# VHH binders against q9zpq3, part 18

Target 1, 317 residues: q9zpq3
Amino acid sequence: MVTLIVATTADPASINPAAALLAMPGWTAGPILPPDIKSFSNKQTRVIQHDRSIVKEDDLDLRWEEATGEVVDEVIFLSRHTAVSNRPALTVHPIGVLHLKDGESPPQGGKPGWAALPSTRIGPWFRLLKKMAEAHGLVPEFEITLEATHHGPITNKPTMFLEIGSTEEYWKRQDAAQVMALLMWEGLGLGGSEEVGKWKSETGKRKVLLGIGGGHYAPRHMDIALKDDIWVGHLLSGYSLPMEDPTQTKTTPGENYIGGNWRQSIKAAFEATKASFPGGEILAHLDHKSFKGWQKKAITEFLAEESINVGKPNDFT
Below, E stands for the ipSAE of ESMFold2; O stands for the ipSAE of ESMFold2 at other seeds; V2 stands for 0.75 times the mean of E and O plus 0.25 times the DockQ between their complexes.

## First folded at step 3 (VHH)

Design b55 (framework vhh_3k1k_2; at its last look DockQ between E and O 0.03; V2 from the best seeds 0.00; counts 0 for: pae E 14.4 > 2, placed apart)
Fold by ESMFold2 at other seeds, look of step 4:
Structure b55 (fold): chain B 317 residues (1-317), chain A 123 residues (1-123)
Amino acid sequence: as target 1 above (317 residues)
Amino acid sequence: QVQLVESGGALVQPGGSLRLSCAASGFTFSSYEMRWYRQAPGKEREWVAGIYTGGGSTSYEDSVKGRFTISRDDARNTVYLQMNSLKPEDTAVYYCAAVSEDYYGSPSEYDYWGQGTQVTVSS
């Protein structure tokens, strides 16, 4: 199994956590990929340091395989996070560009209507990060949160982003970088402990959160993600669920078709989540405050049509 | 507090060249992807070119590939659009925009927009 960690050399929120991780025992130099991409190896973990925009570097998993002969099994990106509020944050999220129609150009990578395979580690590492950040005195200064699914790059293997935000002052925070490095060190088992967040292929009661609705920081889904043993798949903000108001368009009386890309978004996110969690019990959790009555009815009916189970908070046990 | 100011728009003959500039202030320029858009009268804005953070990766709309070149000077907080072999179809108001690397959405949801500069390609 190979875990590929991708850092961007010009981004302090990316290169500083990578450097902190590489300062720990067991790293050896790997190949230098053209034009000057450094790599490092420790057990089954590979770190690359890339000098281009991380969200536009498609297929790094396959490109690693092509250059080295090693098959990548998962990808972890280290990146900055920005927010209008400028509040400090440590974040974990899956990637995808679900709201765009075919033919539209995604400005931050990916491709229209696509959801990457979510890393199985998103839930477990979010919880571990929260514990580590608390233990290292970063809370309440830093908000520890999931982000809704967004942007690229295109990947072919389970993927997540780990981010430090939200301004240059905080991107450079070395204590935050050290906590992210500890997260990766412990989460990947590099120090000899058991790794965290590896999925086992089973059937039965292995609950996987599929978030439907809410804002970018997914506050209602966060309550679910904090529960022990809950896995996290894709998280679709309201932004990823464009729905056309039927009262604003001319429709045939009695017709129940609701326009917009929301069906495509849910279907892509569900299928990618399902692919990452073989045998998992995927439960769609709706952020009820995000929807008007007609939207909730349409979404609920679509979920039933697709045989996607809805989970209320108490169903995540 | 944030400002994007385009300049360099002019009237030129077909086949001519122009360089547009967009001067930025009030934010950390090197942390943002910069884009050029254009809008012809009666049409929606269309994306023209983008230049990403990090390694300086660029992208272009198909109709301008090979004719337009986007570049940035992070020391001067300025993005440029070099437009060669101009055609009457390139007539539009050209806007620059700054977009956070970690955010995505429609142009109406971009963080910052300029006021535009007029390019007219006509004899």
Scores: ipSAE 0.000, ipTM 0.192, lowest interface PAE 13.2, mean pLDDT 84
Fold by ESMFold2, look of step 4:
Structure b55 (fold): chain B 317 residues (1-317), chain A 123 residues (1-123)
Amino acid sequence: as target 1 above (317 residues)
Amino acid sequence: QVQLVESGGALVQPGGSLRLSCAASGFTFSSYEMRWYRQAPGKEREWVAGIYTGGGSTSYEDSVKGRFTISRDDARNTVYLQMNSLKPEDTAVYYCAAVSEDYYGSPSEYDYWGQGTQVTVSS
């Protein structure tokens, strides 16, 4: 089974970390994917470099399996990060497009109402990245953060994005690219050390964060993700939880229904997280400040109805 | 009819305080990130502060950190910028903007912009 690392040549925040990783020992030429996409092999890891946009990489895991016969275990995308703040950042996040209704077009790939299988490495690699960035002098200049679940492409195996942001100047930073390469090198165990963040079945003993609410950088959930040995699944920002305001929506007297795609969003994220962490204890952590009273009530009741356990910060020990 | 209306701009002495408001209508305010920008005379419009949906994550330009605080009240469809310890270099027209959190593009591609409110810091 192989790990796919995907880079694009048009994006310095993508190709530079890939190039830094390929400069390390042990790489040989890998298969050529149709039409002419180069790849490189080192142990269980495959790096592909192509000139297509990230959204053209739908089903890359399945396409790799069809072309090579190798079973794909996970996919890691290397990409730029943008933010209107223009502040430098190194980020890790799962993907999905949970907030859109059928018929709406996602601007950066994926499909409406869908959540990818989250990589099990998100939590452990976020913590490792933070330590590496500090040790290499990138902090406080670069913010080291998770991002809430967003965008595509469509994938079928556990997936995460590793990103450098937030402007052209920072996308090109070679010291940031080297830290990302070191993260992948150590995290995948390519230098001989034990790899980081691979899920092995542990019956009922491992806690997995499902983040509910908050903003794009998920600050309340990051407090949990910084704890030792906590696994991270999907992180649903407020934008992934569209809820219709009952004062502005026609409603039938006596009905307790709150409209919007928020139920589907929570269910899709929970099921994808559960699938990535078999035997894990999934705990929904609510950013209570991000919700009005009627929203909190509806979400809490839905979680109970679905038997999705709620975790307070101390439950993640 | 989408509308963003800034208010609260005024003439103030150095070291003073102002609170800017931006009232929104015509869209689902709670589903949008809200941002403040400013434009000083002869300069390009620059980002000042941002607040994601739910109010959980905030961010600031370095020169305003510790002096400015962005907040939102989704019940009133309003975003605020509390500005303390004002300096002459804070003089600008301040704009609010709404942007979809699933969109990554330039500020000129934001969904909605206000018309601005003038802040002048001078003795």
Scores: ipSAE 0.000, ipTM 0.158, lowest interface PAE 14.4, mean pLDDT 84
Fold by ESMFold2-Fast, scan of step 3:
Structure b55 (fold): chain B 317 residues (1-317), chain A 123 residues (1-123)
Amino acid sequence: as target 1 above (317 residues)
Amino acid sequence: QVQLVESGGALVQPGGSLRLSCAASGFTFSSYEMRWYRQAPGKEREWVAGIYTGGGSTSYEDSVKGRFTISRDDARNTVYLQMNSLKPEDTAVYYCAAVSEDYYGSPSEYDYWGQGTQVTVSS
């Protein structure tokens, strides 16, 4: 089984970390993914070099399997990060499009209502990235953060994005690119060290974070993700949890229905997380300050109905 | 700087028609997907219609298909929503939004929003 790393020449935040990784020992030219996508091979890792936006390149994992006969175990995308704050950042996130309604266009790929299998490496690699960024003098200039579940492409295997942000100046930073390359090099054990973040059957009963609510950068969930031995699944920002006020929107007297796609979003995120962490103990953590009283009540009742356990911060580890 | 200004909202009887306009300034309009949303009292903002860059591809919420038509005029930096066969349930504040395909960040940040225009369908 192989780890597929996806880079694109169209994005300096993508191709520069890939180039830094490929400058390390052990790489050879790999198969051409039709029609003409270059690849490079090192042990069980494959780097593909695309030339257009990767967030709309659906099923690259299946396309690799069809072209090569190799089974893809996971996909790691290298990408820019954009923020209106213009703050420099190094980020890690799962992907999915739970913030759009059925029929809305997904400008950054994926499809409404869909969540990818989250990479098992998200939590462990987030912690490793923070240590490496600190060791290489990028902190506090670069914020090291998680991002909530968003955008595509559609994939069929556990997936994560590794990003450099937030402006063209920072996308081109070679020191940031080197830290991202080092993260992949050490994280995948390419230099002979132990792999970081690989989920094994004997890992069972370890706590897996399912984040519910909060802002895009998941600040309260991130505090939990910084704890040793915590694994991270999907993180649902408030934009993925639309809830209609039942006191102002009910059409039939006596019906207490809370509209919006919030139940579907929770179910999709939970099932995808569960599939990535077989045997894991999934605990939902609510960012309570992001919710009104009626929303907290509805969410906790729904989680109980779905047999999704809720954890307070101290329940993790 | 960046601004979206909706206009055309009015009181109209059931079965009537209304055309909304959204004038954009301060960004490269032709590079943005344009959308219409609506918000009735106490509800979350609900997507109504979208039009992709180039104007060739449109999408609609099921409840408005066949009744509403979205269009754009890139030379005038304007997006339109033609609303026909209006129903009382169409009563809402209507917002236009601009979405960048090149924005690789928070969904809450990539939308430019207007201040809205009120549509009331009542006899």
Scores: ipSAE 0.325, ipTM 0.690, lowest interface PAE 2.5, mean pLDDT 89
ESMFold2 (binder alone), look of step 4: mean pLDDT 81; pTM 0.815

Design b56 (framework vhh_3k1k_2)
Fold by ESMFold2-Fast, scan of step 3:
Structure b56 (fold): chain B 317 residues (1-317), chain A 129 residues (1-129)
Amino acid sequence: as target 1 above (317 residues)
Amino acid sequence: QVQLVESGGALVQPGGSLRLSCAASGFTFSSYEMRWYRQAPGKEREWVAGIYTGGGSTSYEDSVKGRFTISRDDARNTVYLQMNSLKPEDTAVYYCARVSEDIVSPTYPNYYYYGMDVWGQGTQVTVSS
């Protein structure tokens, strides 16, 4: 029944949007989670603040449920975004660690082969964020973009990250922090408006995007996510789809087997997406420019084997 | 064929300077973001520096900021890493890499490793007396 918003005092791109949100009306002090995680309450929203890495504090949703008896519906994380380009950006993304093999250490939290339940709000809030950023004069200075599924922490409820990037100067921008606070305020209906992006089983058939391939910012999938009434699940960048060239790695003559963890990545992302959108029509969209012919053939055959429907951009309506 | 070839690695005294070069061939160099990584014996490969197209935007791992400078010469298809005030801890094999996927942007710099499709063979830098 509650939405957890998680902030860390170690990150200005996290604490500043949280502080801006908490400066709005209706907040009261809540319980402290062990060892010393502060909380604040407003209607069905709970803001929690810790001082550790945002991507390594696992199971905050279950820890909240254990401490309070409240059921957690979703988790929203506030975080910085970094890029070598130093481009300023406001981003929204689902989380998971599908780019690592079993046994590899996840430096950004989570665990190999895991995909969180994606927040139902990702698509609707991405569209809302773009409109708000434009209305508040942040565009074109800030790029408003999705990111592909990456990093932790481990969560058990639908999860999304909201980020400000890409450098220390931009992480501290108060106008960006205010826009993120307004996104959460309006998106969660804290001012009395209708919530944005809440999934209802009685909604009827809605299209849910499962992105396959493309770069970290999911540019071709993002074009679909900009369409009204489209919902967004996991977005698998090429780094989450390691496909070994069968001419280089032949282990069984005559089978044309394609090694790598790409099948596991697709299956994990699909199952997590399906769990977040009960009754939804999940369509996989392939970024065809990201794939060679043998990769496209293998992916489409696997999707058919798993009964995952493929959609072209025009099928998302 | 797409290829990256590093050069310039040497034995250097602590406090010394060294410039590494990475010569690219087989692709339109000016269209790609380029990065330097290093790997010390028994350690994971780590990101050192990155440079966007046109050379306007650069980024560095905290331990090398102020000491290392990445640059590019698109006319020569070459990326450089100027290393100043070298420390024994900088001893490593240095690798040049091309960013083929647009994963410029994870929350932490070491995740930049996942965007690379072409790596050079590496050049050894040893900082010792």
Scores: ipSAE 0.005, ipTM 0.222, lowest interface PAE 10.4, mean pLDDT 85

Design b57 (framework vhh_7yz9_2)
Fold by ESMFold2-Fast, scan of step 3:
Structure b57 (fold): chain B 317 residues (1-317), chain A 122 residues (1-122)
Amino acid sequence: as target 1 above (317 residues)
Amino acid sequence: QWQLVESGGGLVQAGGSLRLSCTASGFTFSSYEMGWYRQTAGNEREWVAFIYTGGSTTYADSVKGRFTISRDNAKNTVYLQMNSLKPEDTAVYYCARVSEDFWSGYYGMDVWGQGTPVTVSS
């Protein structure tokens, strides 16, 4: 099985980390992914580069399998990050479009109600990235953070995004690009070390974070993800949990129905997380500050109905 | 045309240290990433250490914590400081220049030195 790293020439925050990685030893030209996507090979890693939108080139994993006969283990995307704060950041996140209902058009790829399999590497690589960024003098200038599940492209294998942000000045930072390349080099064991963040069979339960609520940067979930040995699945920001206020709906006095697609969002995120972490102990962590009492009650009841265990921060050890 | 010349190899006892140097000529040294490789009889060359143009480094697991790669762009030289040497480190050590113009579609090392032998006695 191979790891696909996807870059686009349209984005300096994408192509520059890819170029920095490809400047390291062991790369050779690989097959063209039809019709025109170039590839480069090193051990079990494949870097592919195209010139289109990073979030709209769907099914690159299946397309690679069809063209080459190689089985894809995971997909890592290199991308820019934008923020209205204009603060520099290095980010890691899972992908999916859980905030949209069926029939709504996704502006940044994917499809409504879909969550990709989250990469098993998200938690371990977030911690490794933070250490590398500190070691290379990028902190405190660059904020090192997770992002909640959002956008495409559609993938079929465990997926993560690695991003440099948040403005044109920072997308072009060579020191940031080099740190991202070092993260991939060390994380994938390309220098001969053991890979970081590969899910392995073992006796005993490993805790996997499923984040419920909070802002886009998942600050309270991120505190848990910084703990050693914690794995990270999907992170659902408040925008992925639309809940209709029951006092504003036409309900009978005994009816406690809360509209919105929040149940489907939680279920999709949980099933995708479970599929990426077979045998893992998945604990849902609620960012309680994000919810009113009626929302928290409804979410907790739904989690119980779906047999999804809830964990407090101290349960993640 | 383009040349890399290694020096500093020799015989050393286990637990000792050696510093290898590699001096470049014929190209703009500061514009290229550099690496160190080693080869034992009957085996392929294996990567040891790598250094980016900006000074960031990475190492093979077998040498991590014992070897340090560095560069001096003013002297067109890349170094490999080898500490806590083991008999298993016995090899011919090569420095290499990283090639790649991503527009050419080919990657790898394109300039190699002649090698400098290192023998670590038990």
Scores: ipSAE 0.000, ipTM 0.221, lowest interface PAE 17.2, mean pLDDT 85

Design b58 (framework vhh_7yz9_2)
Fold by ESMFold2-Fast, scan of step 3:
Structure b58 (fold): chain B 317 residues (1-317), chain A 123 residues (1-123)
Amino acid sequence: as target 1 above (317 residues)
Amino acid sequence: QWQLVESGGGLVQAGGSLRLSCTASGFTFSSYEMGWYRQTAGNEREWVAFIYTGGSTTYADSVKGRFTISRDNAKNTVYLQMNSLKPEDTAVYYCARVSEDIVSPYYYGMDVWGQGTPVTVSS
């Protein structure tokens, strides 16, 4: 079973962390994946390097398995982050396209209504990244943050994105690239230390955060993710939870039905999270400040119908 | 400051063609993914096409097979070639610089917009 790290030469925030990682000891050249994707091997880790869009190159995990016969256990993508604020940031996030309806084309990869299996490493590596960034003098210049579930590419194994943002000046920062390489090096145990964030059947503290609502950077969910021993699944921003006002919804007399794809989004995120954390205690945390009273009522009723447990911040310990 | 300036819009008959251009200044064009959106009066902006730094492209289903997005990094310009135009393609067309920060269903990661260029397709 291998961990597949994906980098693209089209993006300095991708190629520079990959180059920094490959400059560490123990790497050997691996097979060329058709048509001309370079690979490098170190223990059970494989780095592949292509020249295309990071969010559009689908099924690289299956393509690796077909070409090599090796089973892919997880996928880690290296990418740039761009924000309207232009603030420098180092980010970690799960992927999926729950904010689009059936029939809409996803401009940043994936497919409507789809959520990838979230990497089990998201929570543990977010905490590790924050400590490493602080230790290497990147804080407070760089914000260290989670992002809500968004974009592609389509994958079939647990997936996470590691990003450097948010402008071309910051995408090229070598100190940021070194911190990302160190995160992967220590997180995957390539130097001989214990791996960080690997989900095991015997894991004693098994609370998994499913974030419902809030902004793109999941600020209130992030406070929970900073707690020790908390695991992180999908994080649904408000844009992934479109809820139609009942006065504008086609309803039957006596039925309290709220339109929009919000139920489908919650269910898809929950099922993908559950699949990544077998035996985990999944608690949905609602960002109450992002919802009107009628929205919060509808969401909590739906979660109860689906047997999805709700947790307050104090329940995550 | 960052600027995007669109041109090439106008009046065209159904079945005709137009080529829109968008010239960028104030940032390193080759480092950014670029896109085209369109907007009709009273409606929100809708996505049309994106082009990535490596040359990969993606299109909305309504224009796929008819429109082609391309870029010329030497000229800091992104293009939208519109063929087999239909009356429903009538809109103001905007180019935008792509961001990973998806904050709205109407923006999908766009952070710099041009002023727009109107396209009218007759009957």
Scores: ipSAE 0.011, ipTM 0.221, lowest interface PAE 9.6, mean pLDDT 85

Design b59 (framework vhh_7yz9_2)
Fold by ESMFold2-Fast, scan of step 3:
Structure b59 (fold): chain B 317 residues (1-317), chain A 122 residues (1-122)
Amino acid sequence: as target 1 above (317 residues)
Amino acid sequence: QWQLVESGGGLVQAGGSLRLSCTASGFTFSSYEMGWYRQTAGNEREWVAFIYTGGSTTYADSVKGRFTISRDNAKNTVYLQMNSLKPEDTAVYYCARVSEDYGDYGYYFDYWGQGTPVTVSS
């Protein structure tokens, strides 16, 4: 089983962390993934480099399996982050496109209504990244943050994005690239240490956060993710949970029925999270400050109908 | 922990003016982009105005030339000056902290206030 790391030469925030990682010991040239994707091998890790959009090059995991016969365990993407604030940031996030309506073209890859399997490493590597960034003097200049589930590409194995943002100046920062390379090096145990964030049948603490509501940077979910031994699945921002007030709608589908794709979003995120964490205890954390009373009631009732357990911050050990 | 407190809403005649205020606490206000949204009966919440940390602004087409968003970082307050009000401006107005710009996806706000109602007669 191999971990596939994907970089694109079109993005300095992608190629620079990859180059820093490849400068470390133990790498050998691997096979070309047709038509022109270069690869490098180190233990159970494979780095591939293409020259296209990172969010639109679909099914690289399956394409690797077809070309090599190796089973892909997970995919890690290296990418730039852009934010309206232009604030420097190092981010970790799961991917999916739950905020688009069916039939809409996804400008940043994926497909409407889809959520990838979230990487098991998201929570553990977020905490590790924060420690490494602090140790290398990047904090407080760089915010170290999670992002809610968004964009593509389409993948079939547990997936995470590691990003450097949020402007061209910061995408080229070599100290940030080095910290990302160190995160991957230590996280994957390439220097001989224990891997970080690998899900095992004997995993001692198995609480998995499913975030419901809140903003893109998941501030209240992030407080939980900072706790030791907490795992992180999908994080659904409010833009992925459109809810139509039945009292404000001229035509109602039924008594107290709340329209919008919020149920579909929750179900897709839950099922993908469950698939990545077999035997895990998935607790939905509701960002109460992002919802009105009628929304909280509807979400809580739906979670109960789907047998999804709700946790408050203190329930995460 | 985080608080956004809106004020300034009320009843006004068509052609009139109102100034909405939103005072923030619990986070470093000067480091975040702020915006105003509104929700009318039977409709989804729509964005009205957005202000960047550097002071640049954007507006929905329906309010351009009539509404002005501004901020006072010393007071941790964002304002919405509403002029030439129309009956279709009747809505509950919400202040929000901006979390992300997705380009084609638009903006998302990660904390909302309780809202302040605005009713425009005639």
Scores: ipSAE 0.006, ipTM 0.180, lowest interface PAE 9.5, mean pLDDT 85

Design b6 (framework vhh_surovatamig_d1)
Fold by ESMFold2-Fast, scan of step 3:
Structure b6 (fold): chain B 317 residues (1-317), chain A 123 residues (1-123)
Amino acid sequence: as target 1 above (317 residues)
Amino acid sequence: EVQLVESGGGLVQPGGSLRLSCAASGFTFSSYEMSWVRQAPGKGLEWVATIYTGGGSTDYVDSVKGRFTISRDNAKKSLYLQMNSLRAEDTAVYYCARVSEDTAMVYYGMDVRGQGTLVTVSS
């Protein structure tokens, strides 16, 4: 079982953390995936480098398995982060395209209605990243944050993105690249320490956050993710929960019918989270400030119908 | 400050062609993925095409594949959309957009800043 780290030479926020990681001891050149994807090996970790869009190269996990015969356990992507605010940030997030309607084309990869299996490492590595960034003098210049579930590429194994943002100046920051490399080095136990954030059947503290609502940076869910021993699954921003106001639509068939793909989004995120955390206690945390009364009522009723347990912040202990 | 200025729209007959342009300023254009987004009368924003850095890969919405071509000139800080075999349903205001994850994803993660350029396909 291997951890596949994916970098693209097209993006300094991708190639620089990869280069910093590869400058550490123990790396050996690996096989080339057709047509030209370079790989490097160290213990159970494989780094691959392509030159294409990071969010459009689908099924790299399956392609690795087909080419090498190795089973991929998880995929970690290295990428830039862009923000309208241009604020510097180091981010961690799960991927999926739950914000698009059926039939819409996803400009940032993936496919409508799809949520990847979230990496089990998201919560533990978010906490580790924050400590490392503080230790290396990146805070408060860089905001250390989660992002809600968004974009591709399509993957079949637990997946996370590690990003440096938000402008060209910050994408090229070597100190940020070094911190990301240290996160991967320590997180994967490449220096001989125990891996951080690996899910095992014997895991004693097993509460998994499923975030519902809130903004792109999941601020209210992030407060929960900062608690020790909390695991993080999908985080659904308000844009992934389109709910049609029944008083504002011309067609509202049936009692209390609320259109939009919000039910499908919640169910897809829950099922993917459940698959990544077998035996985990999944608690949905609702960002109440993101919803009107009728939305909160509909969401809580749907969660009950689907047997998805709801947790308040204090329940995540 | 970040600015995107679209041009090249106009009235065109079905089957005709138009080339749209977008002039970018206030940011390092070559470092960003760029998109074209449109809004038809009475409808929401629809993503049309994206062009990436690092290899120049492109993506299109299915309805324009084979008809539209997105391209960029990083030295001139300009984005283009060559539109061929235009149809009545292509009538819309076209916006140039910088890809940004911080925007409302209903905009497909796209930072739409300009006034757009109107394309009308009719007799």
Scores: ipSAE 0.089, ipTM 0.542, lowest interface PAE 4.5, mean pLDDT 88

